# Miniprotein binders against p81326: the designs that were tried, part 108

Target 1, 226 residues: p81326
Amino acid sequence: MLHFGGFIMEINHISKILEKEREEYIRNKVEEYLKQGFSKDDAVNKANQSWRTYIGHRIQDVIYNLLKKFLKDSGLKVTTDKALNNRNLPEELDKVKRLIAINYGEYLFLPDADVIVYKVENNDIKIIAIISVKNSFRERRFETTYWKLKLKESPVTSHIKVFLATPDKDNEISYKCPNGKPKKMRIILEYELDGIYFLKEDFEETEKAKHFGKIVEDIIEISKKL
Below, E stands for the ipSAE of ESMFold2; O stands for the ipSAE of OpenDDE; V2 stands for 0.75 times the mean of E and O plus 0.25 times the DockQ between their complexes.

## First folded at step 8 (miniprotein)

Design nx13 (at its last look DockQ between E and O 0.58; V2 from the best seeds 0.00; counts 0 for: pae E 8.7 > 1.5, pTM E .413 < .8, unsure alone 62.177 < 70)
Fold by OpenDDE base, look of step 8:
Order: C-alpha cells, then structure tokens, then sequence
Structure nx13 (fold): chain B 226 residues (1-226), chain A 82 residues (1-82)
C-alpha cells in the first residue's frame, strides 16, 4: 500500500514525467497535423495546444484517483464534473449535482469542479470541497476565484471549500513576493480560495498554500466539522 | 487500443528507468513510479521483480483488461489479455 508519504515525493516529479511524454506526443501530433495539410508552424502550434489540453486532463485524473483512493477509508466519496454531465445520473450523483449548482435566475449552472468531495450521512449528501486543477495559468487565471465567490452567495453552497491544485510549472503563483515584487495572482488566489495545494516542493508555504500531500488530511478535517 | 499504447508508454518509461537501475534504491523508485503511473491511468498494478532487478514483470489491470509487461535484459514484451 503506497503510504501517502511516499506518493507525495513522486507527485513532485509529475512535471518531469509528463515532459518525457511531451516530446513523443508532440512529435506524433506534428506528424498527424502535417498529414492533414497544415504547415509546419501550424502543426507545431496545434500540437502544443493539444498537449496542454491533454496534460491538463492527465493531471486532473491523477488528482481524482489519488483523492478517491486516500479518502475512501474515511468514508468520503469523490466525483468529477464530467461524471455529472450525464442525462441519467444515479440518485446520489444527481443530488451532488444539484448541491453544487449555482443559481443564475432562470438557469442553474455548475461551477468548474474538476474534483468534488462529498459525504453521505443518513441518506443526506454534504458537499465538502471542490478542487480545481490547473496546470498553467495562461488562461482564465481567476476562474476558480469566480466560482468560489459565486458559491459563497448561496446558503446552500457557501460552506463548500474551494481548493486549487497545481504544479505551477512556470512559478506564476509559487511565491507571494519574489524579489520584493508582489505576485498579484498568488495573493488574490490565496486570499479568495480556501487553499492552494502545490504538486511541487519549491513554493512559499503559508496557512493556505500547502503541499498537495496535505490536502487529504485537510479535507478529512473539514468533513468532521460539517 | 488506447490501453496498448498506454502500456507501451509505461513500458518504455520503465525500461529507461530500469537501465539506470543498478541498485535497490533505484528499484524502489521504479516501483513507486509504476504505482504512480498506475494511478494516472486508473489501473491496478502488480510489480514483480526477479533476480537483481534484471527481470521485471508488471501486470496492469485496466477496464477489465490485463496487460502484462515483461522486461528482461533490456527487452520488453507486452501481452494483453482480455
């Protein structure tokens, strides 16, 4: 049984492992796009875009599987927004879906909820946390913050913790004030969110900014208070 | 199948790492990596290491398929069983 501790060290290398995969993936995709009639430059650009999407999903899947595994013994359940996008949901997942929905008047929309942690007690579902997974912050830098703020607006969802998990490969939010210059994104994300969890070692740790290895314990603790 | 491509990729990584693995510590790291890869793919993985790390058998169960990867003397054999 991989003790959570041993896994924590390996998750730090996720970016390196994925980078090895990248070279082959990019090569194959470039060849594919060239065969489709794209220019070399366009093929490379498309391959890089495809990679970003692909790697984002891979990291999300890893985080999902990890949380599912490590929270199982605590009786906590894990799902994803993708799983909730079905027309025919089991009753439990249908309830989960409804409990994370944000009201826009005539419409209900789901927040970006890459991973959803919930518990079932006495046939009642309580949503514990939503985890947004971001590989990079090139696009939609404050999207997770938006969803957190929206969830706070309703007494139905205001208790839901929103966490960000990221390897932060480009060091966009790893430090608050590197070289005396405040990193606006780090400061805002840390302020607005309930926690940021890093899939790496090289970051500024704070009360809210922690290594990903602490997320399981934090979720379990939150679950006990609900 | 996507599963086969994934298995090949895993096998390649394992092979590359195994070539670097001359000691028990590195072998442990390899096992951890395999377990990590298994988690990435939502697979159950069993790793058997024989004879000073020269022979590695990895069994991956994914979506009801069993993929067996054998690494011996730098050669990789992959068998997929349904």
Amino acid sequence: as target 1 above (226 residues)
Amino acid sequence: SPDEEEAKFIAKIIKELAEELGDEEKLRELVKLIEWLALMYGAEVEVEIEVDGKKIRITIEVDGKRIEIRIEDGEVEIEVRE
Scores: ipSAE 0.104, ipTM 0.564, lowest interface PAE 3.3, mean pLDDT 83
Fold by ESMFold2, look of step 8:
Formats: C-alpha cells, sequence, structure tokens
Structure nx13 (fold): chain B 226 residues (1-226), chain A 82 residues (1-82)
C-alpha cells in the first residue's frame, strides 16, 4: 500500500471517519431545516440529499490532497475542475484547461475531470490523467466513459488516461458477475476506462480494477512513458 | 469558524480512539487516522507520543492556523492559535 510520510494508512479507518462525519452532518442539517419550517420527513430527505453532495466533495478532496502530496517529488502536478473554473486563472492552469477542453464547434467544454494530473517540462504542459470521482451510480452512470471516448477522438488528447475512483458502498460495480449474472455497468466501465480505483477492500480486482492505493505508482509509470 | 468546527470533529474522533490507548496497535492506528484526516483537509501534521503512549501531542497547521491537541490520562484539550 501507499506510504504516508513514514506511516502506513489503512483503508478500514476511512469508513469510520466517513460514518462519524455523516451522522453529525445529518443531525445538523435536520436541525437547520426544521428551524426553517420543514416537516421532519422533508428535513430528513433534504439532509440526506445534501449529504450525498457533501460526501462526493469530501472524497474528491481526499483524492486531490493525496495525489498532490505523493506525486510532487516525481515532478507531477495536480489540479481540479473547480480550480480551473476560477476567475483570475494563473497562466499555467489556463493552459491545463485548454489542453483538456473538448471542442464542439463554437463551444468548448471541460470533461468530467474532478482531479487532473499533469507535468511541466521546460515550458510545455502534458496532461497525464484525469480522475472522475463517483460516490454512487444512480445517475450519470456512463458520463465518464463518454468523456473518455471524446478525448480519444483527438490526437492531442488521446493519450490522456481516464480513471474512475469510487467507494462503491452499494456494490454497483464491485463485481463483474455477481450471483453469476454479468453486471453491465462494471463490465462497460472497466472496458472503456483506463482504470477503476476502489476506496474499499471488497471488490473483484483485475488489471484495470484496483485498490486506490496503487494509483500513485500507476500514474508515475504512465508519466515516464510520455 | 469553519476551521474550529473541523478541529472539533477531528478531536472528537481522536478522543474516541484515545480511550483505547495503551495498545501499540491502537496507537499506530491513531497516527494513521490523524495523517489521513490531515490529508483530507490539506494540513501538515506532527504527532508526538510520550511516557508509554499516555501523552499524545498532535500539531496541525492549516491555512496559517496552528491547532494543538493534547491527550493525557484520557482527557482531551484543544488549543487553536492564529
Amino acid sequence: as target 1 above (226 residues)
Amino acid sequence: SPDEEEAKFIAKIIKELAEELGDEEKLRELVKLIEWLALMYGAEVEVEIEVDGKKIRITIEVDGKRIEIRIEDGEVEIEVRE
């Protein structure tokens, strides 16, 4: 597993941290909505929806900070789609933004690229990988595969690796053939993407489906080939 | 302050785990948890364990603030400096 400043991080404590955070978050949000006059049922529903958005951002923050810390010494830099949409964008990040944008004629759009890894050599920027972070697959199931296919259509972006990172707590893509039946979503995601990285222990590991702790080594290896 | 609320959440988790202190495995898990939490908030962290693991000093520096957490005899004290 990944080495953190002389210590080893164990995956089993991530779930404990998230559950403690969830309980406090839900309690505070329910109190807030009740004060606004919502019924108890509505307050709970709103709090749960708010949590789903919040947890997605928390997981993204963890991934961003981990990659930033452990890729720095290999000459690799990390940014986010949020940072790329900021006003007053530094020139380096403006170049990163332009290098991942998808051209739709008179319109330019950023792909689903929660976290972006790139390197700077001399005065040139090379995009290594983008990581899409998904907490659940109830909506936008194949958005990441769409963006991978769009990036493959141009010779200037076809080298960019597209990864999916997920806790997959509901086991929507953890196994290829649960109960002997092919799971379409897992099979298609694994086929089309360059890798799936699970933030949990219990999943079917393959060459493309790995524990998240291997992502740093994989990115470094890819960067050496570019 | 959002920074103070985040520190209180971290301290609560550490307090719950610190009640299990006295076991080398539990102390190692506490250090791993603190480093993980620091990475979650983009913080620098130092951990110091003293007197057979009965005293723990954790210093977290984030966004120009210094948060010091002291755990001694199962009691948790939190101090925030700017």
Scores: ipSAE 0.012, ipTM 0.344, lowest interface PAE 8.7, mean pLDDT 76
ESMFold2 (binder alone), look of step 8: mean pLDDT 62; pTM 0.496

Design nx14 (at its last look DockQ between E and O 0.78; V2 from the best seeds 0.00; counts 0 for: pTM E .756 < .8, other shape alone 3.114 > 2.5, unsure alone 60.84 < 70)
Fold by OpenDDE base, look of step 8:
Structure nx14 (fold): chain B 226 residues (1-226), chain A 84 residues (1-84)
Amino acid sequence: as target 1 above (226 residues)
Amino acid sequence: SPDEEEAKFIAKIIKELAEELGLSDEEKLRELVKLIEWLALMYGAEVEVEIEVDGKKIRITIEVDGKRIEIRIEDGEVEIEVRE
């Protein structure tokens, strides 16, 4: 059990809460779709589809809130790519945005950065880590890897750690070689990324593949070396 | 308002958790409080917990998006109010 700021991160509690949220969300959506004139079966199907989209954003928000809270005492700050997608940014966030930008010659683009951890020291901003949050790997399986590799290409961004956080409910990357067969996606993600953090208990732990509860400690440790 | 809807949603989740766990003993109450704290944390909300009378009377206040959710647990009953 990892203690963060006095809280023991218990994935079981988070999972339990999210399951209750799912039940309530589905109920509400089914009711909504029934009122729209859909059949019961159609309403349930649509509600489930809606949930799949919703839960992805929800998990991202959860991780953001957790990191924001647990990193606060260390003096580290947290933001999101969404927050950076504004024309009028405070100076601090404008600097953060510029420090994670990837050069494509005539253009600068931001990596997918669901959560960005940075520190401010002597009015200088240092980007510590980018956390990509994936609920499922059905789409864009190696997108996070692409961004990691792109960030490595510049001396401005090469130091930025890129982490993947996932519940991996379908066990797509939880094990390297289940039944003696290598899972390509797990192996590649683990090799290319700085870490994979699981919001679950049943996974193959390695040096880079850890329980999500370890992410705060790891980020703090990295921050001390920058 | 969206904020009100969110607060109501959270309140419903708390109620369901309370009903599932039961409120018959101190251990269950502590578990419920912990779940509520996690729930609030997951929403980026501030939580205040007041425990009175041998751990069986609990008042929890959650501030979410400018709304205040007040939870009272007493004698195995849960009361939840959403206030502005």
Scores: ipSAE 0.705, ipTM 0.864, lowest interface PAE 0.5, mean pLDDT 89
Fold by ESMFold2, look of step 8:
Structure nx14 (fold): chain B 226 residues (1-226), chain A 84 residues (1-84)
Amino acid sequence: as target 1 above (226 residues)
Amino acid sequence: SPDEEEAKFIAKIIKELAEELGLSDEEKLRELVKLIEWLALMYGAEVEVEIEVDGKKIRITIEVDGKRIEIRIEDGEVEIEVRE
């Protein structure tokens, strides 16, 4: 009933809702901190800090829920790195985990893959894409690029598309040459990754840098080739 | 319970969206319905929209973790109810 592949207008709906969620979240947290005896100014500062910690997980949840909903009718399944680290892992998810794991000699690690899209056909699992969700690039700015390079090293994982999804509220990677100067982070991320999907309107769109609303149709197209 | 608190939070967001948008015409009503559908999807909730024959009464039901948020829009008014 809902159409696939959101438009720019759909991105604005997500952003508008998230802003209302922020306002209500902060209001609730300020009340909580005031009850703990903090001054109004301290309560506000702590509430804003709490939101910054929370929003990253919230955006990941939003992306997971939207992808799960919009990919369902195409036979595609979605999971998260949190689910894959669960102690009591179902067989299907255990296979997904093994299919994305990176070998470091005595150690086996999962890449930082916030959201994983996969397909199940004839008892076979095919990993289609992993999506790294970043709210800010203040820290770990090239972590996603590192994992893409590691995935490329093995024939088992080299086909996996690695996407970055971000609101990029601080415009850290929105443009390739802001103020006439090349932005290293945007240029390298776009070069190395299979796609960057922005949860906002204002950014420099390229073949790899797109509005988030295009991610569903892109994933579906990729899955048809596998 | 956490589920009741989440449903109340969602209901508050819907009320705030309706107040900010205003229900001055059919275009604004359609926009509010879109916002409510997106909000439900962002929570992984099931949503059902029912429009009365005359098109002036809209009923939206959101189901999240066993709680139902029922939204009725009639005569420019929005009523929101959380039920078990």
Scores: ipSAE 0.683, ipTM 0.864, lowest interface PAE 0.8, mean pLDDT 85
ESMFold2 (binder alone), look of step 8: mean pLDDT 61; pTM 0.478

Design nx15 (at its last look DockQ between E and O 0.35; V2 from the best seeds 0.00; counts 0 for: pae E 13.9 > 1.5, pTM E .324 < .8, unsure alone 56.977 < 70)
Fold by ESMFold2, look of step 8:
Structure nx15 (fold): chain B 226 residues (1-226), chain A 84 residues (1-84)
Amino acid sequence: as target 1 above (226 residues)
Amino acid sequence: SPDEEEAKFIAKIIKELAEELGDEEKLRELVKLIEWLALMYGAKVEVEIEVDGKKIRITIEVDGKRIEIRIETNGLEVEIEVRE
């Protein structure tokens, strides 16, 4: 049995662990690039960019493993966009892929769906939620909201919850009105998405903006309504 | 699911953080963090705290490989031992 209170407190230390991992990662990558002949400034810039790619996959893996572990006893299954892009998909995953695809005439595109939660009932698959993982909002800041709006347009996909999970280290969306000024990105993301889940303690909590430790309970409750 | 390399890295980070924690209550909180992190990464964790012996033992098992962490309260010394 999951005890969400204790789980929430333990999640707060993920940011501290990630910062220590970052320091070692950057050090190793700078040394690697220096050995390749790059200047120190170039090596640092390349190492930081490499870290951003690495940390994105790292956070997605953590989220995938956590959801898979804690949702299993509730009859919920979890997959990823990496698994869905594999060649020779198992029949179950091929159905998951088709159930989240958006039709654009002759073309089918998957929404941004880093982690997908679904259930199987009586040989039918129901998609419960997709979780988009974002480390930074400098690029493609509203792509997740676009996919939510597209999913809402069809009765086949309109029930799918779209969540955003983020460490938001740079406080790009942590508060609605920092210094009294409305933060457009936070306000629009919270309005359009079904939830924002922060991998840190310091943020403005609302009904849709919560600590990541609440996501398992929320998903389970949603699944019971479908 | 974390692999052995990731478990070793987390244990190293926990050792560094434990050096910043000098009392029993903070060390117990650290042990709970280790238990939750191990659960998230799919590792098995066995923890035993001996307060009167000024020792704490943490065993992390990933695919049958054990990583033992010994932490001593009151004068804090941390050793990490990997066994195959």
Scores: ipSAE 0.000, ipTM 0.212, lowest interface PAE 13.9, mean pLDDT 74
Fold by OpenDDE base, look of step 8:
Structure nx15 (fold): chain B 226 residues (1-226), chain A 84 residues (1-84)
Amino acid sequence: as target 1 above (226 residues)
Amino acid sequence: SPDEEEAKFIAKIIKELAEELGDEEKLRELVKLIEWLALMYGAKVEVEIEVDGKKIRITIEVDGKRIEIRIETNGLEVEIEVRE
């Protein structure tokens, strides 16, 4: 319980840190684009676009590192799809890669798997969960649901939990029915996925929609049932 | 190097936040924040708290560069020293 309280407070501070980082990042990028000959308005727009890409990767890295740290004591292991995109994989990671692969007949493809949680028992690998990290839902809003449905189609992968982690800064999926109007994206994501974890406090909590602080406990619980 | 810039950036953020926090409870929050910064930038962070929380030594190592931040508070004022 004590570890959880500290973790929740830390996540709330991420927004403040990221905002300070954003200001400096935007300033530097604006200057860079101005030097390249762009107008002030274009430079600002490009800087903002660059920031969105940059911050997305940063959030993924943070979530990966957090999960790796907090799941270590439980004996669970964490990797990423990026780490699996190597020709020469260690045997363990090669097995992980094969166990999350989706069959398309002549081809096997990996789902978008920003973070992969697995356990090793008696030299057997069991995939526990895939976490997709989304900073914004401007593009590919249902991509994670597609992968969940594809994983569900195979007995090899059907047990794999698929979670979405997001700060949802623009409140796109924080509430199901704000002002009495259903948010289609929230409803569908919550229905199709195994869970949504918010890196913020201001959201509608449900059985499947939780604060990110609960993800470690939930993963550990799932791991015990596999 | 990109690594040096990151270390300097972390140090700057810590300094700015420390100036805002002023009290011991806020310093503890700062330590947590530093741990987050470390995770974000892949830095190794060591925090030493001395003299009943009134002195904090933070060592940040990023890609072989080491930055030491010393924070001292009397409960009213915060003094920050950054050593590269």
Scores: ipSAE 0.021, ipTM 0.485, lowest interface PAE 4.6, mean pLDDT 83
ESMFold2 (binder alone), look of step 8: mean pLDDT 57; pTM 0.408

Design nx16 (at its last look DockQ between E and O 0.01; V2 from the best seeds 0.00; counts 0 for: pae E 11.7 > 1.5, pTM E .422 < .8, other shape alone 2.586 > 2.5, unsure alone 61.827 < 70, placed apart)
Fold by OpenDDE base, look of step 8:
Structure nx16 (fold): chain B 226 residues (1-226), chain A 82 residues (1-82)
Amino acid sequence: as target 1 above (226 residues)
Amino acid sequence: SPDEEEAKFIAKIIKELAEELGDEEKLRELVKLIEWLALMYGAKVEVEIEVDGKKIRITIETPDGRIEIRIEDGEVEIEVRE
């Protein structure tokens, strides 16, 4: 119980920690781009774009490491799409890659799969869940939903749970009907996805919308049914 | 604009699918994607695909404006009109 409490606190503070890093990061990047000969406006824009990419990777790495740590004792394994993006994969990862592939006729493509949770039983691999990590919903608001729907189209992948993990800094999906107005994005994401996990405390909790601290328990429970 | 970012996302997906659009199945998948996007955004979507699959024009009419996405020889052009 105590370890979960500390973990929840660390997650809730990720956004605050990252905000402190942002000011310094942006300042440094702006200076770098100015030295490269960009205008002040261009330098600021490029710095902001760089920050978005940087922070996205950092949050993804944190979530990956946390899931890897907490799922280890359950015998579940965790990988990433980046780890699968190799020509020479170990047999296990090669199988994982094939089991999440989406068929587009002559071609197979991978869904956006920031984190992949799977189990190995008797040398057989079962994919349990894909976790998409999003810091903001400014771009690609329903990208995760698309991949969920595509995965449902095949009996090979239809069982794979798709979760969204987000700090939702801008409160885009934290509440369903703030001030009596429905938030379309929250409603659709919650309907189409298997779960939304918030890296914050200030959100409307439902059966599918939970604090990120619940994701480990949910994944373990799903794994027992496969 | 939010519409431009959405257009860029759509364009990226379309580009990834279009790199080999000579395949009828890929074309079908593209159409399904566009239909899905249209439904999600409440937009009218028009798709023009040349027979050789090298040129794709997608027009998305939203309540807030018009987005045109042009894909030619792997290059993506996006025009947003308010």
Scores: ipSAE 0.000, ipTM 0.189, lowest interface PAE 10.5, mean pLDDT 81
Fold by ESMFold2, look of step 8:
Structure nx16 (fold): chain B 226 residues (1-226), chain A 82 residues (1-82)
Amino acid sequence: as target 1 above (226 residues)
Amino acid sequence: SPDEEEAKFIAKIIKELAEELGDEEKLRELVKLIEWLALMYGAKVEVEIEVDGKKIRITIETPDGRIEIRIEDGEVEIEVRE
């Protein structure tokens, strides 16, 4: 058989897919809520609220599945913050959790780490990177930067790369100097983080700000140095 | 099954986007979108394209079955198995 192998996935079309998924999702949810006895207005409002939660989870799932699929042949493992919050945690994941935790005296807290990439060598676990997924920057704009700075404070965690992945639909951080004026959020995020990966093509590319399609290559390269 | 419903959702997207396709490069863009969708749903995707560029076969393998989508001379055919 003739194969079109090595097909390169293009994330640029994800917005069309998400919009079609949104319309179908909302229609189905409105129907479901109407059957439960809600008014038309309440059903629509609840469906839209449900979508906002769903889409945030959806983007994280896409990133997780992409990284898991394309990093496996390089000996790299991927997990999520949800998996690390499981009460019945396997020993390997318990070690991952402890290796990214931030110490606040008697308390240990996890950074904002939606997706975690690590490797296992001779029963030792090495955390390579954490990826924070932000759908928008309306709230907690610099939370990821805070966690990067906290990770840098300890020699145990200072090597961990902290990346931000975002569609940035509202163009909040896509350009450094839109209209000739410095965009503080973009400049600070790019300065403090190890990388920003955009789920679109319309953005200003730099050594740290790249299309999401480069993230697998970058992670593999970093893992060879650690 | 959920995987069959997801495959029908993907096929619906493919049919709607195929209306916009006018040449082989647009068909290749559609195939890229299909692979992205398969990754989104956690399915394995294999893509084949015939030398004349008028035939595309897409195989989506899920834990519960297999979905084969053929695009030939502008016609889309979907087969669900297992």
Scores: ipSAE 0.000, ipTM 0.235, lowest interface PAE 11.7, mean pLDDT 74
ESMFold2 (binder alone), look of step 8: mean pLDDT 62; pTM 0.492

Design ny12 (at its last look DockQ between E and O 0.62; V2 from the best seeds 0.00; counts 0 for: pae E 8.8 > 1.5, pTM E .400 < .8, other shape alone 3.436 > 2.5, unsure alone 60.123 < 70)
Fold by ESMFold2, look of step 8:
Structure ny12 (fold): chain B 226 residues (1-226), chain A 87 residues (1-87)
Amino acid sequence: as target 1 above (226 residues)
Amino acid sequence: SKVEVEIENGKIRITIEVDGKRIEIRIETNGLEVEIEVRASDEEEAKFIAKIIKELAEELGLSDEEKLRELVKLIEWLALMYGAKEE
């Protein structure tokens, strides 16, 4: 059986795997779009957009499976926003969905929460944390902070921890003051969120900005205080 | 999740099950070459996984038990990436 810390120590090799996959994926997708009649420029742009969606889903799947595996012995359960949008939800998941919904007057919407951690105690469900997985910060750079602020507006959701998990391969938020200049995106994300977990080794570690390998113990500690 | 590793005369068979998906990986070494077969539900995915595992095996080498265990860990990570259940 794998130890969580030992499994995560191979992060550099995982990053290499993802880059090799990217090259082959882009090449194949460009050929597909060219066959559909798109210009070369359009095919390349569509292929890159397709890759960002694809890799984001793959990283989310890994995070989901890891958390599900390593949190179950602590009595913690894990689900996804995809699972909560299915029709005919089991009673348990229907309750989870209702507990994270954001009120917009006459409408209720789910926050963009990729992975949700919760527990069940005495037939009650308590949402512990929401993990947003970001591969790139090109657009929607502060979407995760918006959801944290919305969750803080209600006493029934204000306890929910909001984490960001990212490989940040382009070093968009890895350091607070790269080249001696404050990086607003890193500083604001770290200030507003409950934690940032990096899927790489090279970043500035702080109390809130940690190696992804720390996320399981952090979630367990939080759950004991709720 | 379940991981099984079988080793027999230069053949390594790894089976990984993650939430209803199964990935079987066979690694054979004959002299200076490494033969890798990957079986998964998606043929395109299986071909890609086999290529990645072959490149990783060549970079790490299979000269001793430590490097073999590192390869197994990388394969398990890769399988989790591509074996995640969707329903």
Scores: ipSAE 0.012, ipTM 0.329, lowest interface PAE 8.8, mean pLDDT 75
Fold by OpenDDE base, look of step 8:
Structure ny12 (fold): chain B 226 residues (1-226), chain A 87 residues (1-87)
Amino acid sequence: as target 1 above (226 residues)
Amino acid sequence: SKVEVEIENGKIRITIEVDGKRIEIRIETNGLEVEIEVRASDEEEAKFIAKIIKELAEELGLSDEEKLRELVKLIEWLALMYGAKEE
């Protein structure tokens, strides 16, 4: 069992690993795009864009696997919105899908739910938390907040906790008031969401803003109250 | 996904099985020098992993067993990251 302390250290090293991967990834992609006939500048730009997409998925996968592993002993289950995007779902996942759906009148849509944590008790499913994973906040800065607010509007989904997990490499939301200036995005995200979990050490910790290592404990605690 | 780790007298053997892929990592150190051998079905992948491990080893230093264990944990994480394709 990777003790909780070891987990925190490992997460910090993930960022270093990813940075090392980036250099090689970018180099390889640049070469690929050059072979396809793109200019050097275009190749670099495309490689960087490809990296952002790639690393985003990788971080999401890591978080999913970690949560799945660490929550298993507590009897909690983990799935993803991708797993729910199937026409033929097992009964359990079909129920999960229905329990996170947002009503838009004639239509039901799913929130962005990179990771979904739920429990099964006596064939009844209770959704505990949705975790949104963001590598950067360049696009759709308040998307997670939108989904939280939408989930809150229904008694069916209002109990679902919404968390944001991020390495925040660019320090967009790591601090509330750096140099005495309020960071609007940090303040709003922290206010609207149930928690922000950082995959790094260099951030301003608050009641809602914590290291990612605490997310498992927090989810387990929430699950006991549900 | 299965990760097996063997540590004996400055020799580390890590076997990673993920999605039908097998990666074998051998690390030997005398405390000053680190030799890393990575065997994988994909040679490019093996080279990449070897490079990362080497860089991590250099950064952490392999002067004692505790550091070696830390390196092993990092490698396990790497394995999880590469194997994270759940079906």
Scores: ipSAE 0.017, ipTM 0.465, lowest interface PAE 5.2, mean pLDDT 82
ESMFold2 (binder alone), look of step 8: mean pLDDT 60; pTM 0.477

